# Designs tried in a protein design chat: VH-VL binders against Cytochrome b561 and DOMON domain-containing protein At2g04850. Part 4

Target 1, 131 residues: Cytochrome b561 and DOMON domain-containing protein At2g04850, of Arabidopsis thaliana (Mouse-ear cress) (q9sj74r43to173)
Amino acid sequence: QQASIAWTYHPHNATLDLCFFGTFISPSGWVGWGINPDSPAQMTGSRVLIAFPDPNSGQLILLPYVLDSSVKLQKGPLLSRPLDLVRLSSSSASLYGGKMATIRNGASVQIYASVKLSSNNTKIHHVWNRG
Below, E stands for the ipSAE of ESMFold2; O stands for the ipSAE of OpenDDE; V2 stands for 0.75 times the mean of E and O plus 0.25 times the DockQ between their complexes.

## First folded at step 1 (VH-VL)

Design e13 (framework fv_enfortumab; at its last look DockQ between E and O 0.08; V2 from the best seeds 0.00; counts 0 for: pae E 12.1 > 2, SAP .5 > .496, placed apart)
Fold by ESMFold2-Fast, scan of step 1:
Structure e13 (fold): chain C 131 residues (1-131), chain A 123 residues (1-123), chain B 107 residues (1-107)
Amino acid sequence: as target 1 above (131 residues)
Amino acid sequence: EVQLVESGGGLVQPGGSLRLSCAASGFTFSSYYMNWVRQAPGKGLEWVSYISSSGSTIYYADSVKGRFTISRDNAKNSLSLQMNSLRDEDTAVYYCARDSITIFGVDYYMDVWGQGTTVTVSS
Amino acid sequence: DIQMTQSPSSVSASVGDRVTITCRASQGISSWLAWYQQKPGKAPKFLIYAASSLQSGVPSRFSGSGSGTDFTLTISSLQPEDFATYYCQQADSFPYTFGGGTKVEIK
């Protein structure tokens, strides 16, 4: 499979464990995934993670943002909050105190993360794309 | 134990300078975004400044922009606030606060706070 | 800047009372709102995140609700240790902004 999202829901603490898998089309390509933990029936409010290799170092860069309801696919709310680029090794890395981990092997990447849901609704909206 | 400890507060004349420090322990400081928040005597909370985990992204409240400089030293687990051209209205207790970690690198909220250090600007 | 308005500015209550504090944002902030408790001479304590999620270690008598522009913090049965000032804070955009605070006083 070229890209996928696998998940496990833990009802006792309302957390969602996620595994994102993707493959790059080219060395300068990107792959992205999105989920909406607050309103699974809507794309607006989705949290999106884009991964791409740094052209100079080859290290994986993660770019997170939230889709804004007032500007559709633009980074509305997150543009008002600083967006920090997270640089990862080409093999594996642990980010944010162990709450996110990434494994890269050749043209493929796997990202492991956990999300605390704001509601008891277990339905999630998920998307992926690449370029 | 997760802990933040501020220091460097004191009494200073208008136009003077002070440097505040915040020592972090019990967590991976280099993975967290940090804030400074202040509170004037008898008043509410006012956000002052933000710095990303790498130090590459910095924001200031309009009231302190151009006068205050936030910085961090991840090797020493410390956060700093250099305060120049101090005014009477900068008199406050200054808190350092850690933003919570989230997936996708999007911070939620200030989950851990220091005890605060008092800055008094008086002639 | 997003303006945060809290009401009431103060409330007098007795132990066992149900206390409700409201917070209104000048524009939509989804659920990106936190509540903090501050006792005299102490740093703020994190209570609630994402408008309704209770922080670990916070008593279950505290609850939050709301989305968009209108938010509520409820204390279902006030205890002696709950007499404090409560603040809401929007986490949608910079600058971060706090409400003016609500002081819960002994009646």
Scores: ipSAE 0.014, ipTM 0.542, lowest interface PAE 8.1, mean pLDDT 74
Fold by OpenDDE, look of step 2:
Structure e13 (fold): chain C 131 residues (1-131), chain A 123 residues (1-123), chain B 107 residues (1-107)
Amino acid sequence: as target 1 above (131 residues)
Amino acid sequence: EVQLVESGGGLVQPGGSLRLSCAASGFTFSSYYMNWVRQAPGKGLEWVSYISSSGSTIYYADSVKGRFTISRDNAKNSLSLQMNSLRDEDTAVYYCARDSITIFGVDYYMDVWGQGTTVTVSS
Amino acid sequence: DIQMTQSPSSVSASVGDRVTITCRASQGISSWLAWYQQKPGKAPKFLIYAASSLQSGVPSRFSGSGSGTDFTLTISSLQPEDFATYYCQQADSFPYTFGGGTKVEIK
């Protein structure tokens, strides 16, 4: 189970460019990365990007999710919505091997994101998981 | 059947060490975050430690930080708690508990608990 | 750390009684609150989330309410099997913390 992250911070415009590297554990699985803007010790408020296969085409999809207390009140799956507190300027995901690659156990995925930070923010609380 | 079974408890002197194990069966262990929770005799519940499905995220209670180490072996469906520098106040029944749903650390509830294993620290 | 203050510490009640247990968090935890039931010599058992009344395997007489800092567990009509100790637990922030527990005993 390997996961890693690479990033470049641009101090002049306070932009963080990052690439998260994860691995799928099943053809119907998911891999996600995000930020908790408050604290790594606080569960509420995480903003995440989740990569998973399109149920119709099987192609890789990346969608944003806000994880808050309302999630516990939902019987169904998470509903994607734009990130608010995390200023995401761009995001994308790709499989290692290109568009012809298939999602399977062991398939590597890269999640790219560009986040605008506050000028004095030097600490980011990352979160990630897979299933 | 979904099951957690703790083992490794026993009597140990202060300053001693003990390693607890939790064997999981009946579910995909590698998909779940896990916890250790303890209960001193006649007292309430105290959360001890938390570990993500991959093991990359770990948290400890301040009372055990620096002394206890949580780990997991997903290939063996096993959760462990290495306890060093044990103190009298560490005396308790230790439970392993599974989070029902965990997504990016957003936990739901501990839906599966083991029967517990007793740790007694005494001279 | 978030402190969970649970009250009362114990309550004597009879079968059929309405029992209410309160849990107060030292700071807002939204709805990240779980209730557990524990019988002597047994491991805790999950009951319900805050503001929830439907959980598989849990009788409908158990219900939870509240958000933010104040939470309640209600047993609408106490049954013989409900005599036990109940705990609240916040899952909003680490370290996870439990209330002190409420022992529901026979009057």
Scores: ipSAE 0.032, ipTM 0.703, lowest interface PAE 3.6, mean pLDDT 89
Fold by ESMFold2, look of step 2:
Structure e13 (fold): chain C 131 residues (1-131), chain A 123 residues (1-123), chain B 107 residues (1-107)
Amino acid sequence: as target 1 above (131 residues)
Amino acid sequence: EVQLVESGGGLVQPGGSLRLSCAASGFTFSSYYMNWVRQAPGKGLEWVSYISSSGSTIYYADSVKGRFTISRDNAKNSLSLQMNSLRDEDTAVYYCARDSITIFGVDYYMDVWGQGTTVTVSS
Amino acid sequence: DIQMTQSPSSVSASVGDRVTITCRASQGISSWLAWYQQKPGKAPKFLIYAASSLQSGVPSRFSGSGSGTDFTLTISSLQPEDFATYYCQQADSFPYTFGGGTKVEIK
């Protein structure tokens, strides 16, 4: 499977719980999922979570970003900016196969996020990619 | 099939102007940042200009600042380079190139190139 | 501006040879380096991104390595279609800059 998403919305505290399912295409690759607060015609400003191997340990790590043209991926944990417009209350990533799983072509990853919606917004644009 | 096709090259006198265009097809043009790169006869590659997917962020090489203007029309899937005050040293093949930068901003390489259009500035 | 110094300027080699091309940046660029192949009269063809990652469809005989300031492109077993000029390019900061090129010729 390429990608899928499952979600549950909790109206009492305006919280969206989601799990994004993706696969890596290389041992040094990445899998990312995020949202745009704006229309789909504007990609800059997207808030994304990127899962990738720590360049030193090979351990799966998940980092948040706000995209703009100045952001560069470095092999290692790096925060560009916090998620400002969509409140991220928790996030994690895990590989299918648990602790023994490794990042490689075909390895499946789950990206979990719990997001507090700051308004009664009925439409959220989402994006994903891998490399 | 992902494709970039440049046009608008030609012969122009020093001090003149020329407008290059690049037609994009086979991909979501509005999601990608775009570049112009040139190659003078018998020389290597020289980056000219860069424009973000929305058009809000633009960079130029020092050699063309104030003379060249990059722009894009996402509704028409087109990239443009307006070249003013042309000089002999602007003679080159001009390539448009898709930057690998997407919504994640994690790749900064030119993965798709057009065939090029030739600009000749004659004295 | 980050200057990219590419060496050698040319190499004469036979089919089956291992060819190594080097590229040095005037300051650290982490792994933000790409390699391109260009044949006469043709546009450059993208080969390698992030110093060592092969673009889809690039034969596995091509490999890249390096980080910081020193980078290499290796062709493990040269094929007839590999005779071309190769360029490195840094993408750490604007302006993007290219190496001077390395021409790989038939011996």
Scores: ipSAE 0.006, ipTM 0.519, lowest interface PAE 12.1, mean pLDDT 78
ESMFold2 (binder alone), look of step 2: mean pLDDT 91; pTM 0.932

Design e14 (framework fv_enfortumab)
Fold by ESMFold2-Fast, scan of step 1:
Structure e14 (fold): chain C 131 residues (1-131), chain A 121 residues (1-121), chain B 107 residues (1-107)
Amino acid sequence: as target 1 above (131 residues)
Amino acid sequence: EVQLVESGGGLVQPGGSLRLSCAASGFTFSRYSMNWVRQAPGKGLEWVSYISSSGDTIYYADSVKGRFTISRDNAKNSLSLQMNSLRDEDTAVYYCARDEYSGSYFPFDYWGQGTTVTVSS
Amino acid sequence: DIQMTQSPSSVSASVGDRVTITCRASQDISNWLAWYQQKPGKAPKFLIYAASNLQSGVPSRFSGSGSGTDFTLTISSLQPEDFATYYCQQAHSFPYTFGGGTKVEIK
């Protein structure tokens, strides 16, 4: 898979602006990225946005997830919902919507997010997975 | 519009080498993953190798690991398969196939016409 | 590796017949399955993706169904141009694997 991330930190309001760009290169057709402000060493507790190609329309389906002991990433039925403001449970981080491209000329997605960091933990891990 | 044209097949002796090429046209080659698939005479399809759009991810079938090398030249719109230490069981028609997006629902949406490799004395 | 078992290996049929071909994966592949048609001396032609979706330009008499491990390709009313060998392929994981093929022959 191919991915890039750009970021700008705004110290007076403790906000990190992110731009994620990804392209599907996976047999399962998914790519994920996440924010883990609570745990610098583990995937458990990671907040992740997962993108899948819709086999019927060719559009990208975006699904927000929180990874914990009960959540598994699987290639089951694909569900989608509009990109929305998503509050992450135990941190001041949030995810806000982005932009998609149709797959007719490539399966690419650009996601813009603004993340407010907690005062005691500034570590953010982007997680790159191919299914 | 979209065309894939294989070349480089021929008759070789066991232990010999061949280099297959696939010339792509009619699409932005650098944005697509590519595959080689082969078919022995009278037999079914066998996937041989995969290369990602950038060339940084490569997979091989166990039957060819260590003997075959897949590569691509995005500036020349060309895919290659270097075949070394050829065996009689490598005798097959070799197809170049486009994977529109790596995996998922369009694994091989366009195929070349094939090039024949025969390994015999 | 994910094994794809295809049955039957051949079927004899007449024009107008309903033909059913099955494909079984050795593990759950969800709906990451494609079907191809191959005529003698020709490259395979893409028919169906994601188990049940017809590729543009493929006649509506072709249909696919199934999920998980068990999949079916159906030709509802066989036409003369449909005599060919059909292959299933899993796109779930590397290495990609094909079924052994089903030859649809004239009776």
Scores: ipSAE 0.006, ipTM 0.517, lowest interface PAE 15.6, mean pLDDT 69

Design e15 (framework fv_enfortumab)
Fold by ESMFold2-Fast, scan of step 1:
Structure e15 (fold): chain C 131 residues (1-131), chain A 126 residues (1-126), chain B 107 residues (1-107)
Amino acid sequence: as target 1 above (131 residues)
Amino acid sequence: EVQLVESGGGLVQPGGSLRLSCAASGFTFSSYDMNWVRQAPGKGLEWVSYISYSGSTIYYADSVKGRFTISRDNAKNSLSLQMNSLRDEDTAVYYCARAPEYYYDSSGYLEYFQHWGQGTTVTVSS
Amino acid sequence: DIQMTQSPSSVSASVGDRVTITCRASQGISSWLAWYQQKPGKAPKFLIYAASSLQSGVPSRFSGSGSGTDFTLTISSLQPEDFATYYCQQYNSFPLTFGGGTKVEIK
């Protein structure tokens, strides 16, 4: 698979810092990473970060979304609601901007985020996809 | 609607070759790991081969390694299995099967199959 | 390779009976186990993943349990349409392996 993840857990504030590495299928594609707190292997209900290049500037855009049963990932406009459990690190701003390195027939991306975990969550299940 | 349609099965002599195809529709083919699973007459299910969504990672069952080659064409939404040096024990119905599109553990594999094709029959006999 | 041993190989039961099928892994597979139903002449149908997570649309009389090496599929009240062979499958590691199957006959 063309993806990897690294994380560091900070127990005093129940925060998980993560770095996800993925590759686009094409230079104009997208890469997403997220978690589903209610189901271990379902995209519906997932809280995701989606990275995609701006069509006009080529700058990488990274936005948080919550996927529900009314939302489908398409090549067209993505309709979703904002996610408040994921906070983008200020130190990560430079890592998702600028030119992307091409790997094979696509480009690579690194997604950095901090996730506030519930004290009721004993397990974290993650999902990812690309298009 | 997810649909997988196998073709290419038939009768072949021991030592011969056959190429199976699986035509996928109703989903973004390039986002899913694909597998071949077979079933000999009156027997159980046997996993044959795996290919990752990009085509970069491939695994084979020991029984077919060196004889079968799995490949995919993401532009054409098709999966293939080239079978060489066929043996009597390769006689089976061959199914194309799709894994879910997600990782949810650190290994990166979720190879259970929500969607199966109808199967194509391969008979190896003189 | 992880060997999956299924028992019984066949069972005859009456409509309304509780049927349990057991699947044992030769090594720990956590909860990385799926269950399938196959009717004669048809492709397998997906029932359960992660040992206990029921696929949407599968009747609630089906349930799965277990972790590690010992797993069960239970049909709480057998119906005529449940005539089929059932298979477990581990997806903890390659090569992927299936159980030998359990044929359920309704009498």
Scores: ipSAE 0.000, ipTM 0.520, lowest interface PAE 15.6, mean pLDDT 75

Design e16 (framework fv_enfortumab)
Fold by ESMFold2-Fast, scan of step 1:
Structure e16 (fold): chain C 131 residues (1-131), chain A 120 residues (1-120), chain B 107 residues (1-107)
Amino acid sequence: as target 1 above (131 residues)
Amino acid sequence: EVQLVESGGGLVQPGGSLRLSCAASGFTFEDYAMNWVRQAPGKGLEWVSYISSSGSTIYYADSVKGRFTISRDNAKNSLSLQMNSLRDEDTAVYYCARGTYEWLSAFDIWGQGTTVTVSS
Amino acid sequence: DIQMTQSPSSVSASVGDRVTITCRASQGISDYLAWYQQKPGKAPKFLIYAASTLQSGVPSRFSGSGSGTDFTLTISSLQPEDFATYYCQQLNSYPYTFGGGTKVEIK
């Protein structure tokens, strides 16, 4: 569904640079991308970057969240349901290398992030959703 | 035990109508997206239709748009497929299948299928 | 629509053989790919999602790999119960499309 991802791995510093391409369902909607560094096979516990427009200013906001362990993953398709989210602290920005950016063009959005890996693990399980 | 059971298949003439049902048990039906998949005799799998857990989002394969209608009744744990204007090429075994809500979708539970034969 | 092409359409193999089945998408689907096994007269069984993640209870001799457009299902040391038709499916975008299937048959 109108989504794609590109990445480049930098072995010298164990950093994965990512670019996620997504589309909003509505002008006031959101688009999210993330990974689960602790349990790659599960969505619960994933660290997610959510891009959404501020209703008051219209400016695009990009914030890190974690999918709460209390979230039911079996509550409908991700396309039609909002997720219960817990905002990550600023210290969790290290997971994203401290570098996150988003670019909006109409209904399209690009989310840029850098992920620091604890080991030379080249298999990254990613997740995305929108609402 | 998690189970899906299809019913309603049969022999029908071209241009006729048929309604398929799928009864779900052993899980919280209202939490899952559902799909219909068909398979013509000796052929491969063809996705037919999708319905979200609430019923608000629906998609169809181009081959059945305007002729088939997917619906669900969460209070009765039931999925339906209303098939109108049936054609010879609609002859197939029809399976209902449960979608998953992990970060990537897949069809993890399938019914045993119900046979639809469209012939004159 | 995204077209899924499976190769080969059939393969003759013996118990103990390594079998490799390929699936190619007409456009990038990341890792939104599932694999299913179907025996004659039966419904498909779910094997793999996310291109490489095995469902619980699926024997370790099954493995999946790939991303983007090229994907592979491998069965190491084929067992008698593995003779079946295998299908890939993309779930990246609607309509969801299946490959044409690969029949693994006795040599």
Scores: ipSAE 0.006, ipTM 0.515, lowest interface PAE 14.1, mean pLDDT 74

Design e2 (framework fv_enfortumab)
Fold by ESMFold2-Fast, scan of step 1:
Structure e2 (fold): chain C 131 residues (1-131), chain A 121 residues (1-121), chain B 107 residues (1-107)
Amino acid sequence: as target 1 above (131 residues)
Amino acid sequence: EVQLVESGGGLVQPGGSLRLSCAASGFTFSSYSMNWVRQAPGKGLEWVSYISSSGSTIYYADSVKGRFTISRDNAKNSLSLQMNSLRDEDTAVYYCARDQWELYSYYFDYWGQGTTVTVSS
Amino acid sequence: DIQMTQSPSSVSASVGDRVTITCRASQDISSWLAWYQQKPGKAPKFLIYAASSLQSGVPSRFSGSGSGTDFTLTISSLQPEDFATYYCQQAYSFPLTFGGGTKVEIK
């Protein structure tokens, strides 16, 4: 499977715990997973996590983005509002405020995240892409 | 630029009512959850109420449950707080605050300047 | 409810000092913590989110650390514009709660 997801939703605080499994289509590519809490299956408005290797160090970088309607999606990494740059340094995972981590194994990547949703909706639809 | 402007504060007697409004501009209001936070004179910050971007999820602090009603009008870019059965302890500056539009919600990245509510005879 | 306790309630400091303030949650909140700065007569300003992530435009002398129940805000070299009251806020669960505030005063 080129992509799969495991998740648990906690209604009392609208927190989604997830583990996304994906594969790169090239050694310099990216893999992204996201959710749109307001419009399931729409890309615009989605909160996404994008993983890609740093071309200089080879370390895996995990970036959280919000896709908005003012940004045109093009080849390569999605162009959106980056929130932070997270790098895999000397550990098996990289962290962003303790809320997400990523682990690479060859062409595959595992993204672990704990994210809050703005709505109390237990029917979660995810979106994913790669380039 | 993001702007939040509160209005509707004033002097009211115990048991009275006031309706606060918050006018939002400079961002897509319908994409953000909103909050009301208050601060009594010389005291700290107290969260009052939350409303999701669509308006379907609402939470209140126990101190205001049953008396206050939060609502929003996404077509008019406005947030409201209807305050009924006001008590002396509701005297405070009331701030409109925007949730950060990210995976990390319930953080208040922009605040209005506040509107003062005084409950006293 | 999650209770947030800040210490100290006030601190007297001089320009150039390293200032540290702490915030403790009554239960594990992971990294769901924000810090705000409030100057007299003004609305709070967003400083830090996710315990350690600095908001854009906030000077690098501000930093946050911690996870679970114990959190720290540090100002590495206090500037005149930093005299203010600082608040922590847990974003783990409703009701959302703030610490009591730490006033950083001129010595």
Scores: ipSAE 0.006, ipTM 0.577, lowest interface PAE 10.6, mean pLDDT 75

Design e3 (framework fv_enfortumab)
Fold by ESMFold2-Fast, scan of step 1:
Structure e3 (fold): chain C 131 residues (1-131), chain A 123 residues (1-123), chain B 107 residues (1-107)
Amino acid sequence: as target 1 above (131 residues)
Amino acid sequence: EVQLVESGGGLVQPGGSLRLSCAASGFTFSDYYMNWVRQAPGKGLEWVSYISSSGSTIYYADSVKGRFTISRDNAKNSLSLQMNSLRDEDTAVYYCARDYDFWSGYSDAFDIWGQGTTVTVSS
Amino acid sequence: DIQMTQSPSSVSASVGDRVTITCRASQGISSYLAWYQQKPGKAPKFLIYAASTLQSGVPSRFSGSGSGTDFTLTISSLQPEDFATYYCQQYNSYPLTFGGGTKVEIK
């Protein structure tokens, strides 16, 4: 239940930069943050980022997932849609497709993300969870 | 660099079958949802089918349900559409289309299209 | 299913004209609307997404507006290469649906 978010909107390119702070329930758990559309959220996809520690290195892994309308209608498990993070990130181990995930204070994680928004979608309903 | 190339179209009799293929290159195919969209001669665009990145979720337009089967082979970067029990009204150019980028905040719009492959169902 | 209605079905215009094309959804789709351009014998080209955001490489004379059920594509000063058929598409829910198209013809 312990989470917070800070963000900065850049109107020149309609980009939202954010930093999500969350806490793990257990050392082998995950923390997720995502964006859902307002009223039509049940009819369109949610975009989520899930962070979890790599069991061999302890470094955070950040994977993107999409909950399309078909998955929501079926109420099935989250469908994975991993990005090619090797092509999107530089040589930095903590940079994932323009996003950064770092471990802070052991049980805490910060997720830095950059999201492109349309001018007609300035009101955002965000979601988060952990397991 | 990013390309989709369709093949497999041709002339077929009503009740016949055809298998369309779409070869993807220049991007990580396994990361993207894929679609087939068709266009009958002189008509507009009609969405045909959707397949998720893993292949586990599939949807069809009502007009093709039970006759068409969408599939993908992520190891070969290939999308397929098996078309059975073809009807005159299935005559169209069939396009392979890539789902819009996850990071744009909107999916199910098509940013990359193939050139199309023509299917003609005629007696 | 969400029905997409475009008007007009065709419009005759001259180079330099301002052209407007409308698209109406049978129910609210927020801003989940894309526009495509199709030239004869070619695949559709992605122009606009999220109702108003231009795809990279698309000329600034193209613009989109609207939300909910009523949307407009505008070409501020028509060029010879803009004579084509334009399609709107909703991506709010399945099945995905397209408008009937608007053919922009030389006058």
Scores: ipSAE 0.006, ipTM 0.539, lowest interface PAE 10.7, mean pLDDT 74

Design e4 (framework fv_enfortumab)
Fold by ESMFold2-Fast, scan of step 1:
Structure e4 (fold): chain C 131 residues (1-131), chain A 122 residues (1-122), chain B 107 residues (1-107)
Amino acid sequence: as target 1 above (131 residues)
Amino acid sequence: EVQLVESGGGLVQPGGSLRLSCAASGFTFSSYEMNWVRQAPGKGLEWVSYISSSGSTIYYADSVKGRFTISRDNAKNSLSLQMNSLRDEDTAVYYCAREGYSSSWYDYFDYWGQGTTVTVSS
Amino acid sequence: DIQMTQSPSSVSASVGDRVTITCRASQSISSWLAWYQQKPGKAPKFLIYDASSLESGVPSRFSGSGSGTDFTLTISSLQPEDFATYYCQQYNSYPYTFGGGTKVEIK
């Protein structure tokens, strides 16, 4: 419930600008948002942005992943990926209202992304999780 | 503005060790996957190793597995490759390379360093 | 491992010529292919990503095409600065693999 998304779709160039807000459940946790262009509501095939604090620097890190049937959100990146109907144009993440040192249970993060969709995509399906 | 500068190459005898470094500037180093790619004299490009942005996920080419160790220090914006038990066939120019993701989820190498030369010879 | 076979290994050409370089993958890599240009003594520079997308600043005479297993890099009108070695690279799966390179030489 402590998650929300805002987006603006630009049909003339098939781009989606989005801002996802999520909350951490622990200082060492992660927050992820993604889209599955092939099958809504499935984890497999999702293109996911995962935000988490770096153990060495304490800085917020944002990484893109493609999930296959053998990988969970906490595992490393997948490089064997199907034909992608989604292109990531840009992405960034920041801690909402605080610094990295203030990450705690309930701390908020905002993930910004601009995504280019195929010309046949008229629907936007997203998934999110945290750990 | 984005720059990658390698150092640490040199002449070493078979069985010896070298540590390569790559200094990154002009971007948020902690947000990018990093790789080492090498090129033997007169030959093509060969991927050597990968490290995730946090340093927790690491992959190696079979030819270097067990001998080379990739690592990173996000506070210092630096990437390292510790090379042990060096062999004649490890002679190459070693490049530091960043993975781009501007137009897909995991991409090509969008920025390369200028390389550092490693020569394994008696 | 995915083998990338690049042909020809070298081509002799004159300024103004159309040059075509082919890259074949041993299994499908979708569109996850990049092309790089390397001049003697220098690091590679990337030209094309996702098989057909030109990097900002790359001249429009360069184009890429293909998907699955067969890919092509075309230089529509060769310029003096284009004499170099060109490499394809798949980034569909680890280990990342490169083609053997195509050297574009002056006739």
Scores: ipSAE 0.006, ipTM 0.523, lowest interface PAE 11.6, mean pLDDT 74

